# VH-VL binders against Putative glutamine--fructose-6-phosphate aminotransferase [isomerizing], part 2

Target 1, 262 residues: Putative glutamine--fructose-6-phosphate aminotransferase [isomerizing], of Saccharomyces cerevisiae (a2p2r3)
Amino acid sequence: MCGIFGYCNFLIEKTRGEIIDTLIEGLQALEYKEYDSSGISIQGDELESLNIYKQTGKISSLKEEIDLYNLNKNLPFISHCGIAHTRRATHGGLRRANCHPHNSDPSNEFVVVHNGVITNFANLKALLMAKGYVFKSDTDTECIPKLYKHIYDTSIELGYNLDFHVLTNLVLKELEGSYGLLCTSSHFPDEVVAARKGSPLVIGVKGKTDMDVNFVEVEYLDQEEDYLKLNTQTKSSGNVLAAAPVKYNTCLRKSPPFVHNT

## First folded at step 1 (VH-VL)

Design A08 (framework fv_iluzanebart)
Fold by ESMFold2-Fast, scan of step 1:
Structure A08 (fold): chain C 262 residues (1-262), chain A 119 residues (1-119), chain B 107 residues (1-107)
Amino acid sequence: as target 1 above (262 residues)
Amino acid sequence: EVQLVQSGAEVKKPGESLKISCKGSGYSFTSYWIGWVRQMPGKGLEWMGIIYPGDSDTRYSPSFQGQVTISADKSISTAYLQWSSLKASDTAMYFCAREDWYYDSLDYWGQGTLVTVSS
Amino acid sequence: EIVMTQSPATLSVSPGERATLSCRASQSVSSNLAWFQQKPGQAPRLLIYGASTRATGIPARFSGSGSGTEFTLTISSLQPEDFAVYYCQQYNDWPLTFGQGTKVDIK
């Protein structure tokens, strides 16, 4: 088994240290004694950049590894989405390269955490390797972010401007088997995607509790893969949490407040 | 914090064997690849090969396959580069470097081991 | 193997000026390209990976660009400590290959 966790803050300022602590605490809540690797992805120092931190061993080993990077923990984010994963080595062994998150390329254009088994990954890997993608792990998961990049690049070359959720539907059409996944991208800095097929996925939403409770609505997109859409009905700030095991698919967006004309 | 410390300079005669070392500290040694890079006097960098200490998976550059052996002892966090029979053309600075899967590149380097092979 | 070609072989610039270094691959390496700095008597240091992403601790004056077969390293407002040889390296395919280096002289 593996655990998936995501944390987004929307219009509520959080420091990098607070974000990292929240992701690690979320993973610790999901930790089993058999989990032997973990990782997180958060925004880097440059706008729209994504960084990945992962390590074998207990979640404490990941915390120690992150501390070695000497990050500016006081750097503030008005909106931020981070994803996290903890894994028992079932495929590919205990190598650090086999830990999640996985990326599409060294620039981290697409970053994914995943639970489940992609039964056609060998065919997808062969196709992607033929197109120049370099695989560093033995996991089936690594084909997912690389497939995102391949479809994204091909769509751009053909003149399409795809939304992240449309791109995700194209990726999901190519995947066979079971999955629960979270994906972030430097091309879509104000979004995180959550999707599932056969594997559970649960999304929690918490509004700002200072004075008022903010309302957030989660909807299913009525399509073959049970895709969810998250809507905000008022100009609100809030926190969005996602953890495995999970129950719903969703597409989460960091949106600034907008004026609604009756 | 993260350090790769290499063994000291070596002066050898052609035909002699040699094994140089690269000790990692400040990180999980078994979780990162260790590469070896040659720099001949006054010339650029040449990648020789790489090893994953966790399972000893080793990859060589075709030009170095059969010329050197790369190995690792994970119990002492040390990688090795060895020659069974040195040649004068092996005279060079040899660097070890850690490959971080995150960067997909060589992120921390040892200080280098100078190997001189002369009659 | 993929051959990496750097130009110019040597570059002399005054302190505070912009330095631009080129790297070309014999075939596409996508964005799987790194830049290293080697100061006299020292081991190389990673500057840029993924063609354009600065490694941790690397000053903002260093920037990388390009994809496919043509890549550029730019050093805005060159500092005295930037005197060094700069190497590009592809990691798209095994074996990994380096360019022959560009020597930057601040004179």
Scores: ipSAE 0.006, ipTM 0.463, lowest interface PAE 11.5, mean pLDDT 78

Design A09 (framework fv_iluzanebart)
Fold by ESMFold2-Fast, scan of step 1:
Structure A09 (fold): chain C 262 residues (1-262), chain A 120 residues (1-120), chain B 107 residues (1-107)
Amino acid sequence: as target 1 above (262 residues)
Amino acid sequence: EVQLVQSGAEVKKPGESLKISCKGSGYSFTDYWIGWVRQMPGKGLEWMGIIYPGDSDTRYSPSFQGQVTISADKSISTAYLQWSSLKASDTAMYFCAREIYDYEDAFDIWGQGTLVTVSS
Amino acid sequence: EIVMTQSPATLSVSPGERATLSCRASQSVSSYLAWFQQKPGQAPRLLIYGASTRATGIPARFSGSGSGTEFTLTISSLQPEDFAVYYCQQYNNWPLTFGQGTKVDIK
């Protein structure tokens, strides 16, 4: 079992240190049960670059891992989307490679955190391996970012310039089973996709002067899937929070205390 | 008291469907993985798969993928193992087991077992 | 999949004697190794997890050791109720795998 968390700031300056602290605090709020691995993805130093940090053990092990990179914690971001994950390992081994986030390639063109089971992952993996994709983990989740990249590359070859949400719809059409996922991409800076099927997802939005977060449940509206696109380039200033499943709903105010509602 | 109670013995013919159950009590059912183990007559133990009832995250052993379906109904704290079409080679004792609390995959509480006999 | 090999297949021991059971993994499983006891007509009972940690209610005469690929279960001063089949199980890699079992018989 997994917990997912996302944090976006838009038109409200936050330092890298503040962003990392918010993601870690979000994971700690979800860790009221025993978890044995965690990870986060945030923007790197180069424009449109994404970095992944993940580690086995408690969340404190992830904090120690991040500290080893000597990141510039004072680097400011007027808009940023970060995603985070915790996992309880009961299958696939307890290796760092099996921790979320998972990526599409060494350049982190697509990065995903996921909760659920992709029941057709074996077929998808076989197809992607035949097309030259190299899998490093034993997880079903790794097929998702690789499928994003395959569909993205194919659409570019065919002359299409897809929006992130349209690309996501194409990916979701290929997935069977259950999922709650967050995806970020170097091709779609300042955007995050949240999608679900068979698992509730809670999205929180906080206005510039608000003290509380407004929560919106994502509903299945048509067919066997649903999705939500978040864009940090909107004119509405604020913080956006996402968590799944609903029983791990958490809201963070700009200044603690934050509310944990389960 | 923490316990897992399995459904009773079954005698079936090849081609018939079957669904056996494992009911948890005395603990938070949605917070622990439940696994299924097969033991063929006179042989050792084989993992079939596991499920986390809180979100239905399910994993199958490669040898059992597509042969059985594992599910759970958290409203009645019950996990299930199901066959769409039984074969004589499915004759075995089937156990369910609950994981231990402390980041481990070791399973500390076991059901009493369900004997499934498939013969024509 | 990781193959677990147990030896000996059968061990004949008199009450009061020490029994030593071995378990070998085809690849490293770190310390993610459990030992189970199964008596005829009963479900398996967890004895040891994490290679060396006794489960709740398990007598001190049971002890586990090892890491990586070589593991040992020791039963000091074997009691009549200890005659059973013992299985090792790795839980470091999916799929989870058991050894074939060691039967501890009365001499």
Scores: ipSAE 0.000, ipTM 0.381, lowest interface PAE 15.0, mean pLDDT 77

Design A10 (framework fv_iluzanebart)
Fold by ESMFold2-Fast, scan of step 1:
Structure A10 (fold): chain C 262 residues (1-262), chain A 119 residues (1-119), chain B 107 residues (1-107)
Amino acid sequence: as target 1 above (262 residues)
Amino acid sequence: EVQLVQSGAEVKKPGESLKISCKGSGYSFTSYWIGWVRQMPGKGLEWMGIIYPGDSDTRYSPSFQGQVTISADKSISTAYLQWSSLKASDTAMYFCARGYWDSGYFDYWGQGTLVTVSS
Amino acid sequence: EIVMTQSPATLSVSPGERATLSCRASQSVSSNLAWFQQKPGQAPRLLIYGASTRATGIPARFSGSGSGTEFTLTISSLQPEDFAVYYCQQYNNWPYTFGQGTKVDIK
């Protein structure tokens, strides 16, 4: 079984080092002998930019890879969404490019971690390649962020300004099969989308500050619109949509949100 | 220190075959894309294609598909650009460049190989 | 294929002055746009990627802006070593494509 993990802080200051440590610790709690790769995506140094770090081998190999980038670990974020994945190779080889997260394009406009099987991925890949998208992996997952970008770009060309959840619904309508996924985007900073179909997904949202938060479970629902935009509302500062840190040992480990990817 | 070192200048006649090289050093060769760019005398830059040496995945620009072959030998950290039959219109400077595995921008470039094709 | 158009073809500017170079894409390339500097007899040098992110070792006087179809490279206080040809390049869609270049000459 593959593992997916997300960590969001909203209006609760965390340093880059603390964010990376939280993502790595989340993955370590899900690590099994059969897992052969891992990766994370976090905000880069430029505003609204996203970076991906991934490596084959155990999670310790990913930690070593991240250290080579000599990141400013003291950089603070009042709001941040990070996603993470640990994988057993069930589609595609043991190659760095086959690790999650997968991206839409070189600027990482959309970044996805995924568990499940996209049964129509070959047709989606062919269509996207015909439109000039460069695939770096042979996994089915890579079609998802590229489909996000295609639909997003087409919508912008037609004069639409879509919310992340609306864009996600359009993407999900094109996907066949089963999935559990997390998506972040440089176009939608401080937001993360969680979606599922046929695969369990558990999301916990909890705050320590001036935010109202709710625990929401998306489990064995097999509906077309099985997805969740992680948001919560502040009580006093007006209407600010934000999400609190996700508690991985109750959100992911008590009710594992992923199924075998065959 | 990251370096891309290209083979020396070539002078050829139309119809001859040619293979030029680009050797990477100072980084993990199999973890980055290598791209080839043509610059005709006094003209701008044109992408020819890219290769990921880790698995030899190659992508060609439509105008160069079938005109050239891009390959790599990861055991010696070297990428190649090859013509089966040169034309006078192939006279140009050819650059190789390194691209991040996750990015289409190319940060380190070779010094260039001048190819002259004339009778 | 996405066509990249740069303007002006040639820009004459004195040392210490501000230079502004434009790049237009035939369709949206989001922020997946890079700027390169090339001096005669030399390989291109990456200046900016992601439309606005300065590459390692590039002086602060170089800045990039724009998104979608309209992009600008600005050199705030031109130095003698900055006289070169500048190319924009989109990497949003394959095939990647370059503009035709803007030559920055001394006045």
Scores: ipSAE 0.012, ipTM 0.512, lowest interface PAE 8.5, mean pLDDT 79

Design A11 (framework fv_iluzanebart)
Fold by ESMFold2-Fast, scan of step 1:
Structure A11 (fold): chain C 262 residues (1-262), chain A 120 residues (1-120), chain B 107 residues (1-107)
Amino acid sequence: as target 1 above (262 residues)
Amino acid sequence: EVQLVQSGAEVKKPGESLKISCKGSGYSFTSYWIGWVRQMPGKGLEWMGIIYPGDSDTRYSPSFQGQVTISADKSISTAYLQWSSLKASDTAMYFCARLPYYDSWGFDYWGQGTLVTVSS
Amino acid sequence: EIVMTQSPATLSVSPGERATLSCRASQSVSSYLAWFQQKPGQAPRLLIYGASTRATGIPARFSGSGSGTEFTLTISSLQPEDFAVYYCQQYNNWPLTFGQGTKVDIK
């Protein structure tokens, strides 16, 4: 049905144009080419800001939408994480507001792309609306970034300083159903989280120094715990790609070494 | 100006094959979906299917899956609707229509229609 | 599939009067509903999409309203050129489905 793609460059300078091209090429390369909407999220002009571009139709419609914003495509990023999505609508209509990515608020503090079905989304939406969150779409996905923000804000009020991975585990604890998702946040610059339950998700790694391209495939250790071990030769520098469908998950970070227990 | 121009009326016998056309002009043909809609004499509108000419992605109504083939040739900005073996029940007016790529499923521009008559 | 039911089947109205046409969906289609006008021997013409947004070039006398399962097309002051058949169409779910049409004719 849906296609998910993420791209993170780390210690490898890329221009905004190159990043957009990579995300779009990633969407085009997905095996599922039957879609009727697409979108991407990339870093904006302001420090730690995130922008969302999405449109109904095929990727050519998205390209036209992006061009309308007259972006500085030569703006360089030494580290950047972007996410992308294609969607096939059978429910919720074919409209721009229903396209992924979805956001938590007008400042795009949390941005999510997702495939799967969140079976308890109606209850989560009711809770979040009671807390003042404004929903603009008919999709179940929109509850996810808003749940991230609610948990994040509540944790800050209680004096916690959560790592993105820990925050994600708290969000996932509240979700029922199936999902494969990528999340980026202005609070966790140059990081992307990837998580799945019942829906496949794959991660790839490309190193600068010793590799032209390297794909690292990892397995779940048990039903509740996920650990992965990245090739040590590609850690601390490189590009990271993520795409469905494969059964893996991880939390990708800019600053700390890319090492998870296996 | 945006225009969709369809091929002329057809008179066929049951069992014959047929391919009718819809040529778009005045817009980026590969950036819009083209839908096909049937209207039987004195009846309402029935959606048959759509195609995205940029990559030939086709979607059919369950009622028409396997009964017709939708295709497009982007080099000449033309979409097609084809039958391998016509039936008398295929007698109808066939319209093509464009779906815009901005927040709308409304068919915003329509061809003039192709009348297909199938009789023995 | 979602079944679209229009009522009445025929509506007789005098020029200058208000015409109100109804469209019901068998399950919720949110606001993903379009209205089309068709005159004899002509292709349909898009009037309204998104339940309430007028298409380019459509006169202000045409207005749409509703959401979920109940929708209405209103022609506030019917002109001679407005006598036609009107169709509603949902685009919330695949397959796309049309109502059977409402014929607006002279009283």
Scores: ipSAE 0.006, ipTM 0.456, lowest interface PAE 10.5, mean pLDDT 78

Design A12 (framework fv_iluzanebart)
Fold by ESMFold2-Fast, scan of step 1:
Structure A12 (fold): chain C 262 residues (1-262), chain A 121 residues (1-121), chain B 107 residues (1-107)
Amino acid sequence: as target 1 above (262 residues)
Amino acid sequence: EVQLVQSGAEVKKPGESLKISCKGSGYSFTSYWIGWVRQMPGKGLEWMGIIYPGDSDTRYSPSFQGQVTISADKSISTAYLQWSSLKASDTAMYFCARDIWYSELYYMDVWGQGTLVTVSS
Amino acid sequence: EIVMTQSPATLSVSPGERATLSCRASQSVSSNLAWFQQKPGQAPRLLIYGASTRATGIPARFSGSGSGTEFTLTISSLQPEDFAVYYCQQYNNWPLTFGQGTKVDIK
C-alpha cells in the first residue's frame, strides 16, 4: 500500500513549515493503515535547489529526521512544488536507501516518488550503470530520476532546450510496466509532473482562491500527438500537472498547477 | 540475465521428508519475493505461498498453511520448499517464480523450470 | 477466496485468425489481473499484467482488456507457436487464484 502526495502553492505565500505540515498531513490522509516508511522533497535554501528527507518507521521518525537539519521553517515561498510518499511494506528489509523519494544525482537535479512496478528496470539500470550512474537502492524507482537526468543531459549536449513535459514524455516512452509517479526538478522550478500507467495516482493542489485541496486522477497517454497537445494546452493556461490526461475536470483560473480538461 | 534454477526431479515414498530448492541469479536476490506454485498432473496452477529473502517474511495460501514450509538462505541466493512428511497427493510439478511486489502489486515475472515430485509406494 | 472462471475450456482456431479468451472473477479484482501462457512441458510465461499491460518481449498480437469482474485476452493473428494453455490470475486478494485454463488448439 503506497501513498503519493504532491502539494503546490502558486501565488499564495506559504512558509516552509506550512508546506512540510501540508505534505505530512496529505500522506496521513491518504493512508488508512499503518506505514513503514515515508519521505518528502521540498525546495532547499538555495534558489532552485531540492532537498530530500526520508526515513523508515512511522511519521514521527521522518519528523525527527527533518528536525536534525534545523530548517528555517519561517522561510516564505510564493510558489513551491513538493512531493511526498508513504509506504506500508508487509515486511522485507526496510532500508532507508529504498525509501522514496529517489534522486538522479547528489545535487538532486531530478527527484521522483513512485508506486507500481517498472518491469524493464533491470535493463535500464544496467544501461545507466554502464554510463556511470551510481545506484544506492535495490528499488526499481531509482532508474526513473536517473533516466530523466540521462535524457536531459543528452538533449542539452545536442543543443535542445526541452520543457519539462516534453522531457517527461521521452522518459515515459522508455518505461515499461504499471506505475504512478510525481517528479520535480531543479531545472524546472515551480513545476511538478504527474504520470500513471495502470496504477492509480492522486495529486492534491491548492489555489489562490481555494482553501481546499483538489484531487485529480492522471492517466498515461498512449498517443503522442494528444500528449503534446495536452501539454501545450496546460502550458498555455499556466498549469503543470498534465503529463497524462486528467480524469477529473479541474480548473483554477488564477493558480497553476490546476489542469483544465474540457 | 535473470534466471531461477530449480533442483532436479524427486521420487519419494509416503512419510519421507523432502526439501527442494530454487536458486536465483542475475539480480538482487534479497530485493524480490519468491513464490511457489503447484501443478498437479493434468491440472491447473495453484499458488502455495511466498517469501521475501531479505528478512524471511513468509506468507502461505490457507490451503497450504501447515502442509509445507517455505524458507530462504540469502547467503547462497536460494529459496526452499519443504515437507516433513510427504503424501501421495503431493505428487506434482512445483514451480518457483520471482514475484514483483512494489506498492501492493504482486505478479510473477520470471519462472523456474519446475521440479517434478513423485510420491508413490 | 476469489474464484476465477475461464471460457471456453478449449478453443480451436486456424492460423492467422483472431482468438478471444474470457476470464471472470467471482468478485471485483479491479485491474489486478495477469495472463500466463504455458506450452507443453514448459513453465508458465507472463503475457499481460494489470489487465492490459504487455510484459517485456511479448508480441503485439497479444492484448488484454477489462476491469472489475470481466476480462479478455485477445490474440489478433494466431501463430503456430501460440498453441498453449492460457491462465488468468488475480492478485487483488489473498490468496492469489488462477483460472482453470483455456487450451488453444490450432486447426
Scores: ipSAE 0.000, ipTM 0.389, lowest interface PAE 15.9, mean pLDDT 76

Design A13 (framework fv_iluzanebart)
Fold by ESMFold2-Fast, scan of step 1:
Structure A13 (fold): chain C 262 residues (1-262), chain A 120 residues (1-120), chain B 107 residues (1-107)
Amino acid sequence: as target 1 above (262 residues)
Amino acid sequence: EVQLVQSGAEVKKPGESLKISCKGSGYSFTSYWIGWVRQMPGKGLEWMGIIYPGDSDTRYSPSFQGQVTISADKSISTAYLQWSSLKASDTAMYFCARGYDEQYSWFDYWGQGTLVTVSS
Amino acid sequence: EIVMTQSPATLSVSPGERATLSCRASQSVSSNLAWFQQKPGQAPRLLIYGASTRATGIPARFSGSGSGTEFTLTISSLQPEDFAVYYCQQYNNWPLTFGQGTKVDIK
């Protein structure tokens, strides 16, 4: 029972500070009494690097955490995709490790925020642990970015050069249960994937109508799964916002932020 | 400023109990792991175990399982390392350190160390 | 338990020279490897994490590389304050384990 938010700028210069502020404002629009942790992921100082900032408590605690890093907030990005999440703790412990985003490895090759329940996560975790992946959290979500990395590495070893959309399709085939998720990767800079099954997802676009947005429907086990690929490396410009609440989440009392094409 | 302050040096006899402390300040104490590291005189570093103060999740290195107890009191932002019965072989410098979660499981801020001397 | 082996045990270098320190894991640790510096009488100081990411405040002359089982810490132009013992640490598997250390001393 969580909220997710994403923000991309396409050929419209935004500073790191502006991007962080937009992600935080998106989370604040989704914030309710029951939410007690939050996090964001944005591009780091190197072109292909991703950073994660997350904290327990209210969104103000996340802002304080980010401030401790003394980031260059004036660093400009002509194109950028960031993702964000807010979560309600369940009994059993509220830990920074359990906050989203979750990553595949310390280099943040794949970073995910997720709403829903992955019902086969225990089996996936056992498989991935046998492959040498180290799990830091008690969440079902953490298997997703690690599964991305496993499939990506295997595909490279076999001589395939998969695009982010195809890689996501392969990951989704292995997941059971419900989800709404956003994924970014250092291997696919300026791209974000949004995918859902059994959880509503809203994506808005604003700006010029020649923005490159791809969506694909996928059918697995007699059920449909929708996912989207956003390509920010076109010669077009615009902004994209996305939000995906869980199907039975009572935490979403305020409407999530939207930007519609026209 | 993030700071970990450890209790002072201890001189003990074999068989005695001991509890040393590590107090965190300048950050959210319940949001980071605290690890304990032993360094015997003239030797390298050995992980003893870690604790997450927010929920008291504790993990011990197999060589220290049953030999020490790690605990934390989040109301005073303090972690502890405890022996029920000290041995001469426990003579060492003991460090506490703050650890990150999913992204990082290494330790970025360290206490100054507590020297424990166990002799008859 | 993953065993971390560092080489050489002692490295003698002159100020301004390049120092190269090696760390080997008994099984793959991916890029989940950190480097620490320890000066006499002081607590360890984090230098590098994720095999190659420099920690905040660490000078650019320190760089890390490697993945899997073979890792290297390079100091491009050794300064007087860099004479210390250096430890590698894996955090890929529990329990967390350190190498035995490489002492960098003046030639």
Scores: ipSAE 0.014, ipTM 0.511, lowest interface PAE 7.7, mean pLDDT 80

Design A14 (framework fv_iluzanebart)
Fold by ESMFold2-Fast, scan of step 1:
Structure A14 (fold): chain C 262 residues (1-262), chain A 120 residues (1-120), chain B 107 residues (1-107)
Amino acid sequence: as target 1 above (262 residues)
Amino acid sequence: EVQLVQSGAEVKKPGESLKISCKGSGYSFTSYWIGWVRQMPGKGLEWMGIIYPGDSDTRYSPSFQGQVTISADKSISTAYLQWSSLKASDTAMYFCAREYGYQDLWFDYWGQGTLVTVSS
Amino acid sequence: EIVMTQSPATLSVSPGERATLSCRASQSVSSNLAWFQQKPGQAPRLLIYGASTRATGIPARFSGSGSGTEFTLTISSLQPEDFAVYYCQQYNDWPLTFGQGTKVDIK
C-alpha cells in the first residue's frame, strides 16, 4: 500500500537538487505497483527549518508541485536528512492533506512518514485534541508527529533536554500496532530516526569512496521495537538510505561503515 | 447506519441558479470525501468532482470545472452542488456518494439521487 | 485522464449461465478498480473493489479479476435479480473515471 524512503548525506556536500533527485529516485525504485500520491520533506532555506512537498497522483505531479516553489537547487548541504513516502488509496481516500509527510504544527517541528497501522490512534487523537492539537487529516499517521511535539514540549517544560532517540522511545511506548516510520525535526537538525514494530525496514549505507550500498542491521532497543537514530556527526562519512518495502518481510545485514548515534 | 440523503427533485428554467444538497449521517462526515456523479437520461455515470468536508479541499473533473461549485457545511453534515446559471443540457440525475477506498467498502454509499429538469 | 472502456455494451444471458464483463483502462490503474451494479430506478451499488475483493454482503457468484489495464467481472450463475447495468471505475488517478456500462439482460 505504502512505501517510505529516507536519504541522509553526512560530511559529503550535496546540492538541494541532488537531494531532491535522490529522494524522488528512491520513491520510484521502492514502488512495485502504481501509486496515487507521494511527498517529501527536506530542509528549508533557514538553518533549522523543514519544508514539506506532497501531491496526489503520480511522481510527475509531485515534481511539478516542487518546481512551482522555484527552489534554489544549487544550495549546498554538508549534511542533510530527508524523508519521502508513496501512498495508495485507503482509509481517508485520495486527498493532499492525507498524503505523507505529516507534521506536528505549521512550523514543521516534527515531520513523519509512516506505513502500517496504529491501532490506538483514535484514543491518541482524542487525547491530543483535548490538549489543543488541530488535526487536518483522518490518517492515523498524523497522531505521531503531534505526539512527538506533546512529549517534547512537556519534557522541555519540566527541564529535560532529551536526545532525539530518547524522545522517540517515549513516543514508541505510546503507539500500538504494526508500523514503520521515519521522523525528522527542526529541533534535531541533521538527524533522522527510523523505527519499526512488526513491519520490515531496510537501511543502506554508501561510503564516500564507494558507489556500492552496504546494508545495516537495525538494533533492537525494547522487546519487539526497532529503533535507529542517525546523526551526521558520526565518525564515518557517507550516504545513508532507508527504505521500507511494500510487499515482503526482509532481514537486512550489517556491513561497514555503520552509521549509529548513541 | 451510514446514509446519504439528497434533496428533492427540481424543475428549473435556463439561466436560473440552483443548489442541491446531500446530508450524511451515521459516520464521521468530516473524515470522508463526498463525490458528485451525473447521469444524463439513458446515459452512464460521469464523475463531476469531490470534496473533503474536513477542510473543504475540492477536486473537479476538467469537464465540470467552472460549470458547478461543490461545497460543504460540516456543522450540519451536508455537501452541496451548485449552478450559477442552468442550461437545458444540465437535465440529469445527480448522485452524491461517499468515497471509494480500499478499506472503505462498507462506506461506499450512494444517495438516492436528485432529478434536475431544466426546460423552457 | 484515464479512459475506461467496457465491453460488450449489452449482454443477454439465460438464468444459471455464466456472464463475463470486460473493462479496459487506457493506462495502468494497478488493482485500483471497482465494479458497481445499477438496477433500474436505483442508485449504484458497490460489488467489487481492489479489482478482486467482494464488498460486504455481495454474493459469492460475483468475482473480479485482472490488473493493470485489463479487468473482468464474472457472474458464475446468473439470477433474476442480477438484471442491471454494470460499471467499472478506476480510483488510481485524478480525475476519477467510469466505464460507459454493460447492460445485462436475463432472458
Scores: ipSAE 0.006, ipTM 0.409, lowest interface PAE 12.1, mean pLDDT 76

